# VHH binders against q9lnl0, part 4

Target 1, 290 residues: q9lnl0
Amino acid sequence: QLRHGFYEGTCPPAESIVGRVVFNHWDRNRTVTAALLRMQFHDCVVKGCDASLLIDPTTERPSEKSVGRNAGVRGFEIIDEAKKELELVCPKTVSCADIVTIATRDSIALAGGPKFKVRTGRRDGLRSNPSDVKLLGPTVSVATSIKAFKSIGFNVSTMVALIGGGHTVGVAHCSLFQDRIKDPKMDSKLRAKLKKSCRGPNDPSVFMDQNTPFRVDNEIYRQMIQQRAILRIDDNLIRDGSTRSIVSDFAYNNKLFKESFAEAMQKMGEIGVLTGDSGEIRTNCRAFNN
Below, E stands for the ipSAE of ESMFold2; O stands for the ipSAE of OpenDDE; V2 stands for 0.75 times the mean of E and O plus 0.25 times the DockQ between their complexes.

## First folded at step 1 (VHH)

Design m7 (framework vhh_7mjh_2)
Fold by ESMFold2-Fast, scan of step 1:
Structure m7 (fold): chain B 290 residues (1-290), chain A 121 residues (1-121)
Amino acid sequence: as target 1 above (290 residues)
Amino acid sequence: EVQLVESGGGLVQPGGSLRLSCAASGFTFSSYAMSWVRQAPGKGLEWIGRIYSGGDTSYNPSLKSLVTISRDNSKNTLYLQMNSLRAEDTATYYCARDEGFYDSSGYLDYWGQGTTVTVSS
């Protein structure tokens, strides 16, 4: 049973503590919002929002962190800091899964995105297997994305809000969009700029939103319309008949985008959650209690 | 144009081993997960396993002990190593581009033409 105010009786300062920790990290580094968005999405679409992503691998036991697709996930120290403070005030009460959801919500608001409430009461999972990691790639077709999102309960509009909204902040490594650099349909000036940026060693990164890389706003959809999307998955949204009108709606109505993104993030945070007596409340987000 | 070309199939003795290859072109191979799928004569598609862009693998539990999937991103090539082959392994083997979200052939977007493996004495 997820509900609003789940911790009001058991740990009244829970959301305030998480919010302060997130603010302190974000104030020093505006990329925190991108980090937490990626963390929550990668956690929630793999066996539900159960904080399985946070488990550290050991020599004898790999975890979801062992998968190459998760190599770029960061911000674990933010979750650790919030958990450490919460354990001092309210021992064995607030799940790591709830901390991830609250932290991501607060980081979106800090970056100028929508402000919204989340339900809490998640419990932490008892499993973190590399073989469970099933994530969409940066070049996926719209048809495949629609089927993937539908399988977890999302309609086409919510999918467009999550794919584009998640890419309003953050970076992509050059290796993930070489197909776009070769695409003559990409804006020619941007294509030339990216060819220069990607010549360096160590797989350089570029901002996915070329104009407002630190704000959660509708600019990414405007970039899509102008043939300036960095990733193929984003470019595909403006080219496909089933998603084109939704991209246009978001590009010209920031309020509609923010409302849709907030609803999408609320729904995403509730995928496959463990409640009641299922799972556990970890004392260390990076390790099972046993 | 996205192209996937399988090779290495043929006649093999029961208990033998065989390695299939899949050469990819027309897309950034290193950015995609890749799957192997087979179809025995008169039967449906059976997913064998996938390898993610980072090298981790996921297998059909019924086949895990018999196969190993690997990749060489520098050569844009996917491999399927098969050991202890039986008559039931006679099938056309396909490589497919996989977006890493489903353990299902129905969600794979580009397929090769297939290479036939016949296990017979």
Scores: ipSAE 0.000, ipTM 0.150, lowest interface PAE 15.6, mean pLDDT 86

Design m8 (framework vhh_7mjh_2)
Fold by ESMFold2-Fast, scan of step 1:
Structure m8 (fold): chain B 290 residues (1-290), chain A 121 residues (1-121)
Amino acid sequence: as target 1 above (290 residues)
Amino acid sequence: EVQLVESGGGLVQPGGSLRLSCAASGFTFSDYAMSWVRQAPGKGLEWIGRIYYSGSTSYNPSLKSLVTISRDNSKNTLYLQMNSLRAEDTATYYCARVDEYGSGWLPFDYWGQGTTVTVSS
């Protein structure tokens, strides 16, 4: 069972160690928040928050890292550093899955997002299969998103908070938004800028939030209202009747967005978790114990 | 439009000190790590050091005792303090914004035009 203070008796410094490691990395590179948000989302929606994403492929066994959708996931060294310190202080105690959740929460706060508590007690999964990776694409309709998020327990409001909130920081590669560049409904000045930025080789990237690319705030929803969303999945939220009012509420009320995003992140971190005697406590987050 | 404008270069005597400035505009300065890079005549680029968001720094070990990098986020300005200048410090000095999504030894997405420092008697 997940609970607040799970490690109080077994590893009292657990959360402070993770927080220090995350702060040190974030202080050197503000893109850490975007990296960890993507890592947690890609882990949690694939067979639950069990750190299956962290497993390295071997010559004999591919892993979730082997699929193209995960090629851009980064920040594994941050989790490794936290785990190394935790193993020195509290051997075989703190799961990699809990480290991902705590690290992501702390990185959100550092980037100006909400501060919130998380429950801990996750255990690490024993499986990491490429065939399990099923993720929403950048062009999906609101109806498709609602169905997908409902299947994992999210209502429409928390879905809007999570999709938009997750895109307040980070980049999108040009290949993922060619449909937006061709869309006359996109802000014309931004469309011209993106056409120029996307001319180069090697699939260049752009910030998803054009105004505050390193802050977890409601600016992404204000960009949606202004026809400036980079990804179709974000633009669809302002155009669809079932989500339009929620986008407007977040765009004009940063406090409401922060509260809703905190709730969405708490819910995301608790999808399909292993607790009790299920799974294991890995010694190395990138490899199964046996 | 992102702009980085260096200033403070000029002729200085050996053993002297000099402070260079870099005025940044067109982006949220406090959200980016910044670097100084120099290029001596006929030589390649030499990385001097980097200053992170919080003000912590990392220097080229060969130059660490001779330079100090600082920033004033309220003024959108980056500084390079140089002491005990030698003839071999003659170079064009560039202010550069660190490419947060780049990799490698010199991961910069925007550079200033440079300011020239000449050390001679």
Scores: ipSAE 0.000, ipTM 0.294, lowest interface PAE 13.7, mean pLDDT 87

Design m9 (framework vhh_7mjh_2)
Fold by ESMFold2-Fast, scan of step 1:
Structure m9 (fold): chain B 290 residues (1-290), chain A 122 residues (1-122)
Amino acid sequence: as target 1 above (290 residues)
Amino acid sequence: EVQLVESGGGLVQPGGSLRLSCAASGFTFSSYSMSWVRQAPGKGLEWIGRIYTSGSTSYNPSLKSLVTISRDNSKNTLYLQMNSLRAEDTATYYCARGEDWLSYPGYYFDYWGQGTTVTVSS
């Protein structure tokens, strides 16, 4: 099973190596935190945190990367670099799935979010099928979100922490929020700004958190209260009676948000994990061993 | 150390075809996904597509019918084949290392070439 300090005996520098690689990438590009959060979300909610998302498609075998909803997932080279260094010092020891979890945790701390420990001991999955990809869209109702998160063991409070917290950094492409631009309940100045930003081809992107786009903090919840949420799924959280008070609590208590987000991230990183003799330890995070 | 050098740009008639090349050096080319990105005059960067280490490709849906990306790992070279060129395809074309595409506020690719200019005009 998963344990704190899983690699203390088998690869003592494992977390330090991952942390250094993540810092070097983050230092060059502050959007790394958003990239790794999205990567871990998309991996963990599809057949568990087994690094199935990392598998490259081949001519004869599509993968989860082949699905349109994964087109914007990025940061794979960060995981590759950490894996390459880990294989040099600790061959066939540290799973790609653990690297994703450690890297995401460290990137959250770098962006001013909570510091927390994660349990490790994940093994890598042996399949990556497009048909397994079932992700919530940007326009789903709160009722749909509650049902989906409940099915994977999350209560309403941790769901609000994950949905909002995951969107406190990063961008959304204009194609994902056309319904919000048409919504008269959206802040009128922001609506006008978004109409301008979304003109023309290339599906431009905008920050999901308009005020602190590089910090993992509670500002996204304050945006929700002020009718400034970019995505419908975020806006729905302040409008629905089931979640409204939780959004308010997070908006006015950054410490509570950080603690709740850390707990939610720990829980998310443990969804459907493979341990013991299940799965494998890949030598290349983008390909199965055989 | 790492270098990406594009070539093959120039003046093309509307409806014509053109093949761009990108010569890579200073890294293990076969270990990296590679991308093409373009920038039309006065416009932002537009991701064209990527090719994975497996040889599989992913394209910008708006451009999929017009372009083909391929690679030759033995020559450390990336290619972009463009067909049915239109005036709106006039742009500087960049080779970039990585599977990500440009988004605000930063550049997700870690190395870019100098670019090669394609002008589609009579």
Scores: ipSAE 0.000, ipTM 0.190, lowest interface PAE 15.0, mean pLDDT 86

Design p1 (framework vhh_podentamig1; at its last look DockQ between E and O 0.01; V2 from the best seeds 0.00; counts 0 for: pae O 11.6 > 2, placed apart)
Fold by ESMFold2-Fast, scan of step 1:
Structure p1 (fold): chain B 290 residues (1-290), chain A 117 residues (1-117)
Amino acid sequence: as target 1 above (290 residues)
Amino acid sequence: EVQLVESGGGLVQPGRSLTLSCAASGFTFSSYAYGWYRQAPGKQRELVAAISGGSTLYADSVKGRFTISRDNAKNSIYLQMNSLRPEDTALYYCAAELYDWGSEDYWGQGTQVTVSS
């Protein structure tokens, strides 16, 4: 079972060590919050929050990293650094899965998002298969998103908090929103700006939140209302009757958004977790134990 | 219907180059990540290279030799293969990898690449 203070007796400095490592990386690069949000989501919705995403492929065995959908996941070195420090003070004690959850939580707070507690006691998975990778894409409909999130225990309001909240920071490459650039319903001034930004080779990126790209706040929902959502999946939230009022509620109440996002992140971090004697405590987050 | 059509394979000598092309139709091109996979006789199918937006991923065996790219205007992805080796001989598949829960990945029919003197 997950609980608050799981490591109080076995590794008292666990959360402070993770927090310091995350702060040091974030202080040098504000995009760390976006990276860790993406990492945790991609891990948790694939067979649960068991750090299966962190496993490197070998010549004999592909992993979840071996699919195109995970090509953009980054920040693995942050998890490695936290794990290395934790193994020095508390050998074989703190799971990689808990490090991902703690690191993501701390990075949200650093970016001005909500501060919240997480339960710990996750154990690391013994499986990382490319065929298990199922994620939401940038163009999916609200109906598809509702069905997907319901299948993992989330209601519509929590889904809106996670989809929009996860996009309050970070970038999208131009190839992922060509449908938006040609959409006449997109804000015309922004559409013109994006046409210019997306010129040339190398698939340039743009901030998903045009006003506060490094802060976890409700501005992304205000951008949705203003026809300024970069990704179709975000734009769909303001256009669909099932989600429109929730977007409005978050757009006009940052406190409500932060509380809802914190609750959503807590719940996401608890999907399909392994506890007790299941799984293992890896000594290297990128490899199964020998 | 979803269709992926590979082209550009053939017989080449070691050290030469080939460019594989994959033309996609029947779906929204931007909804997918794309990969090039290969399968040599008697071996399991393996990922060679993948592209999702501007992010790329390469198998260690081809890193520095192969380059994956996409052209959204043409709904196409490409694999530029330089410094080809006999061990690169395989049937090469283009794959469109859906982000959706419960959706299937789509595969082309494959194009043969043979590296031999």
Scores: ipSAE 0.295, ipTM 0.681, lowest interface PAE 4.1, mean pLDDT 90
Fold by OpenDDE, look of step 2:
Structure p1 (fold): chain B 290 residues (1-290), chain A 117 residues (1-117)
Amino acid sequence: as target 1 above (290 residues)
Amino acid sequence: EVQLVESGGGLVQPGRSLTLSCAASGFTFSSYAYGWYRQAPGKQRELVAAISGGSTLYADSVKGRFTISRDNAKNSIYLQMNSLRPEDTALYYCAAELYDWGSEDYWGQGTQVTVSS
């Protein structure tokens, strides 16, 4: 089962290696944090944190990567690099699932987010099926979102922490928030700016957090209050009575947000994990061993 | 707003030790990650050590010899360098969290370390 310091006896440098790799990438590209957050989320909420998202599709065998909602997921090269180094020093020891978890944690901290520990001992899954991918869209209602998160053991506060925290960094393609651009309740200046930005070809992207898009902080919630949320779900969080107070609390208390986000990330990283003799330890994160 | 000031560099013989210090100001010190970088003449800047919360990272070339630490009360980062080698000769830079794409505000001016017989 999962435990703190799982690799202390089998691969003592495991977390350090991952951390170094992540740092190097982050230092060159601050969007790494957003990439890894999205990666972990898209992996974990689909049949658990088993690194099934990392499997490359083949002509004969599609994978979770084949799904449109996963098309924009990034950071695979970071995981690959970490895995490569780990396989050199600790062959067949550290799972891809744990690498994703550790990497995401470390990237959050680098971006000014909370520091938190993670239990390790995850194993990699043996299934990656497009049909398993059931992700909420950006226009989902708060009620629907609450139901979905509850189904995986998350309360409303944790949900708000994950959704907002996940959106306080990174970008959204214009196609994801056309409804917001048409929303008269949206900040008029921002709306105008977005309209201009979205005129470009190839579905341009904008920062979801318009102020500190590279920092894991509570700014996204402040933006929500200011009617400057990019995605509909983020706007819904501040408008819905069940989440409004939570958004407000996070917006005006970054410490509270960070604490809540840390807890939420720890919890998320443990959804449906495989341990013990379940699954496998992949030698290549992009492919099953067999 | 952010200011980093390095100190502690100098000329030392191989095998000796140095302690670099970095004093930070202009921001909430405990909320940031920090790192030591170095740049030798004709070479690219490279990571030496980093610290975030209680986690530390080291370049392979300095593992076991260098130690990065933080003192929140003094708003300072330190790099203890033991068993110095000629190849450690470089200008050493202190960096704070670089979320603003390597803004000059997140870098110190550097302190020179020279290891020579």
Scores: ipSAE 0.006, ipTM 0.264, lowest interface PAE 11.6, mean pLDDT 92
Fold by ESMFold2, look of step 2:
Structure p1 (fold): chain B 290 residues (1-290), chain A 117 residues (1-117)
Amino acid sequence: as target 1 above (290 residues)
Amino acid sequence: EVQLVESGGGLVQPGRSLTLSCAASGFTFSSYAYGWYRQAPGKQRELVAAISGGSTLYADSVKGRFTISRDNAKNSIYLQMNSLRPEDTALYYCAAELYDWGSEDYWGQGTQVTVSS
């Protein structure tokens, strides 16, 4: 029951309201794109795109926010602001899951990435359990990653588009790439720079895309080819024979990357969705309806 | 062999401080997120604090009083617990939170913290 323009009859301003809220936040802080990309990925791969990630824990009930794997997810206030405005004009109409989807799409376009349509009609999940949170880490092998993405319906090309596209913006903390700093195959100038950047306490961070850290573009794949990938998984993509040619294709053809990334994001946004009479339309994205 | 070993628990007076440690071995320390959990008698286990890279997360009941940290050189995670209250009494567990769609998290055996006059 997902379709384009789901809210045209029930909340005509829905997508424009979300777009304005996202723009206002992005205009003040260019890191919004990275935050929303991570939010949608963490929501969708954990039992589907049902906004279960947004549920705050209570004294009686933990949530998906109650695990360390989600400690770095941020940007929930952007979703809250959009929901607040939508509830004023179209009460109990626009799901939190759709707000996350639309907001992420819009933030990608603002960062110079592809412009693409998303289908809407998602409903919000009724469950948010810490035990459901299963994610891939930065040192995962390509083989393990391929198996994981296949299990949610994605081929190798889609996987490479999502991993690199998800890392073309945003940061990685030094604790996550200590193995890269010790790798003699890493570009020696970058490796020296990283050693310096990582000296401080409190686990400093660096941009994953050293050239265009605020743009959604193919530059991360060029960095991979130049042996400048920050995370082990990104370096593995250029080293592994099953993914090397795809990395090269994206590195040398930005249009191909952007088209592939748009398609991948559309597919990711449709994993395990609730539609029709399933789930609910939350009035507060942080809590189940009573 | 994968191990998580907690230490530093004990009996303390209300208002005092205690530092818990968790030593990790048998896996690549930097590849995991970590959490401290606690379970009081008759209650379900709850997250107290978590750390993933430089990002931290705290339960509301401990925010401002507890601090989680990690030392990559020592493969260790710490929980600094200040202004302890009787309701903080629990068995405290360290967990290594796997980034793996097929694996369960790894847990230590726990260290007891008792806050009593």
Scores: ipSAE 0.162, ipTM 0.626, lowest interface PAE 6.2, mean pLDDT 89
ESMFold2 (binder alone), look of step 2: mean pLDDT 81; pTM 0.815

Design p10 (framework vhh_podentamig1)
Fold by ESMFold2-Fast, scan of step 1:
Structure p10 (fold): chain B 290 residues (1-290), chain A 119 residues (1-119)
Amino acid sequence: as target 1 above (290 residues)
Amino acid sequence: EVQLVESGGGLVQPGRSLTLSCAASGFIFSDYPYGWYRQAPGKQRELVAAISGGYTLYADSVKGRFTISRDNAKNSIYLQMNSLRPEDTALYYCAADYEGLWTYSGEYWGQGTQVTVSS
């Protein structure tokens, strides 16, 4: 069973060790928060938060890492470092799945997002199959997104918190938003700036949040209201009748956004978890115990 | 800013070999995935080869002829192309994922290097 303080008796320093490792990486590179958010989402929506995403493929056995949608997931070395330190102090005790959840939670707080507790007690999965990977694409409609998030237990409000919260940090390549540059409804000054930035070769990138690109805050929702959303799906959230009021609520109330995002992240981290005697505690997060 | 610079393309006769190089700079982690893609005129861009950690993936059309490798100390990715065929003629791109968003992939692409296989 998942509970708060799961490791209090078996590995008391577990969360502090993970937090220190995450801080050291984040201190050197503020993009760690975007990386870990993507990692947790891609793990949890595929057969649950069981660290199946972390498994390296072999010549005879592909893994979820073999899928194109996962090619850009990064930060595995952060999880490896935390696991290495935890194995020295508390052998065969802390699951890789719990490390991912704790690391992501701590990276959000470092980036100025909500501080929240997570339940632990996850065990690591025994499968990692490319065919199980079904992820949202960059061009999905709001209706498609609502159906997808509903299928994994999220309501519309939670979806808006997750999509916007995920886009408050990170970058988008120019090829992902050419439709927005052509859209006269986009803020005209921003459109002009993006046209200039996107003229170069190599598919340049821009920050999704034009004001606070390394902070987890409600600024992205304020930009949606100002017609400054970079991606079509973000712009659609303010224009679609089913999501418009939720975007406004978050844009005007950072405390509400942070509380909603924290609850969404707690719920995300509990999708399809293995507990008790299911799964295993890996000694190497990138390989099954054999 | 992440940048990718391809080199090594050119005109080559059928049956010959070429080695493409991709030099990466910027905020790329050491275990980061890299791929080689190609696009022939009038066709969709397709994955040729990818490397992620120790894993390699090849398109069926190039298996046994092409080899992808990386040199982490030099931040470089290579594509060794043997037994080249006219059908391999295309603009070849190096790609590296960088900072992805929660629900979206983010990729850095190079400018491409032209490979032409003809007599």
Scores: ipSAE 0.012, ipTM 0.202, lowest interface PAE 8.6, mean pLDDT 83

Design p2 (framework vhh_podentamig1)
Fold by ESMFold2-Fast, scan of step 1:
Structure p2 (fold): chain B 290 residues (1-290), chain A 117 residues (1-117)
Amino acid sequence: as target 1 above (290 residues)
Amino acid sequence: EVQLVESGGGLVQPGRSLTLSCAASGFTFSDYAYGWYRQAPGKQRELVAAIYSGSTLYADSVKGRFTISRDNAKNSIYLQMNSLRPEDTALYYCARVDYGEFLPDYWGQGTQVTVSS
């Protein structure tokens, strides 16, 4: 069972160590928040928040990293550094899954997003299979998104906070939004800019938030209202009657967005977790103990 | 041919100000983000300030003292440096940042800023 202060008796400096490592990486590279948000989301929606995403493939055994949707996930060295320090201070105590959750929470606060507490006590999974990776694509309808998020216990408002909030920082590769570049409803000046940016080799990226790409704030929802959403999944939120008013509420009330996003992130971090005697405490986040 | 050319460096006393300029040529300036980086003797090269379309980013060590700006009509970016400290002594580099991975893809030659009495 997850608890606030789970490590207070077993590894008192656990959260402080993770926070310091995250700050040092973020201070040199503000894209760390986007990297960790993507990492946690891709981990949690595939067999629960069990750090299955962190497992490296071998010549004999592919892992979740082997699928195309995970090729762009990065920041693994941040988790590794935190784990190395934690193993020196508190051997075999702090799970990789908890490190991902704590690191993501701290990176959100550093980027101007909400400050919130998380429960800990996750254990690491014993499975990382390509066939388990089922992620929503950038073009899915609102109805498909509602159904998917409902299946994991999320209401419509929480879904809008997670989809938009997760996209207020970070980039999208041009291959993911060709449908938007062809959409006459997209802001015409932005479409022209994106057409030019996407002519480069190696599938270039663009910021999903055109105005505050390094801040966790409500600007992405304002961009949706202005027909400036980069991804179809984001643009769909302002066009659909079931989500439009929620987008508007977040666009005009940053405090409401931050509170809703914090609650959404707490709930996401608790999907399908392993606790008690299930799973393991890895000594290396990239490999099973045995 | 992509070029970034810095100017405005020099020797300055603590507490004074300098403005660095970076002139870009050989590509469409408005399609890219830009950053100012610095490298002090014996230290790693670090980001000082970045400017994107509609937003700016600063290292904590320079917040409130340095201001980055861009002029799309002149294909230039600027770094206004106020209240300079000896710790600001470094080679300052202008960089073009593509939106892919947020990594500099082209660098200027660097301009020396020395803060000393």
Scores: ipSAE 0.000, ipTM 0.145, lowest interface PAE 17.1, mean pLDDT 87

Design p3 (framework vhh_podentamig1)
Fold by ESMFold2-Fast, scan of step 1:
Structure p3 (fold): chain B 290 residues (1-290), chain A 118 residues (1-118)
Amino acid sequence: as target 1 above (290 residues)
Amino acid sequence: EVQLVESGGGLVQPGRSLTLSCAASGSIFSINAYGWYRQAPGKQRELVAAITSGSTLYADSVKGRFTISRDNAKNSIYLQMNSLRPEDTALYYCAAEGYWDLSTEEYWGQGTQVTVSS
């Protein structure tokens, strides 16, 4: 089972090594937090937090990386660097799945988000199939989101914290919000700005949080209230009666948002985990041992 | 529902170039990713290139030779194929993927034939 301090006896420097690697990457590039949040979410909601997302496709076999939506996932080199250092100090001990969870937690704290503890003891999965990849899109309704999150054990409040909180950093490419650009209910000044930004080739990107794009804070919920949400999935949260009050609560209480987001991230990191003798401890996070 | 229409295939000599085009229409707002796949006779369909949120992915066999791009104004996806080899001969398919309710929907074009031979 997962527990706090899982590696205290077997690899005492495990969390400090991961934290240092993450800090060094984040110090050079603030977008690391957005990258790792996306990586952990895409891993955990597909067959559990088992690092199946990290597996490279081969000439004979596709992997989850072969699915178009995962083509944008980045930061794999950060996980690789942490794993290489950990294998040198503590061979065959720390799972790639635990590295992803620890790295994401530390990147949230670096970006001004909540500081929280995670349980460890995950083992790495033995499967990475494109057909297993099923993810919410940027235009889904609140009812669809509630159903999806309930299916993985999350209540409405946790869902609002994860959807909005995950979007408080990072970018969205113009192809993901064409419906918003056409929506006259969007803030008129932002709508005009997005029309201008999105008129060029090569699918330009915009910050999902226009005011604090590198901070994990409640600003995204304030933007939702102002009709300034970039993605339809975020805009829907302020428009729907089942989520509207939660958006308002987070928008005006950053402490409540941070506490709720920390709880949500802890729960997300524990979806469908392999422990004990299940799975394996990969030597290379991008390939199965055998 | 989404419709995809490919064009630009044909017969070319080794070392030459082709550009494939894919025009998307319908409910494209639900689409999160576009890709090019190919299938040679007697082989399984394989991913050639994908474009997702402005990021790209390429199969090792085409990396450095093929480039995927998009034109948002035209709702079109392109595959620029340089330094073509006989091994690139296949039916090329444009695909679109939508993600909703933890479910994936895929839309496929009819395919366009690319033949590389002298």
Scores: ipSAE 0.000, ipTM 0.166, lowest interface PAE 14.0, mean pLDDT 85

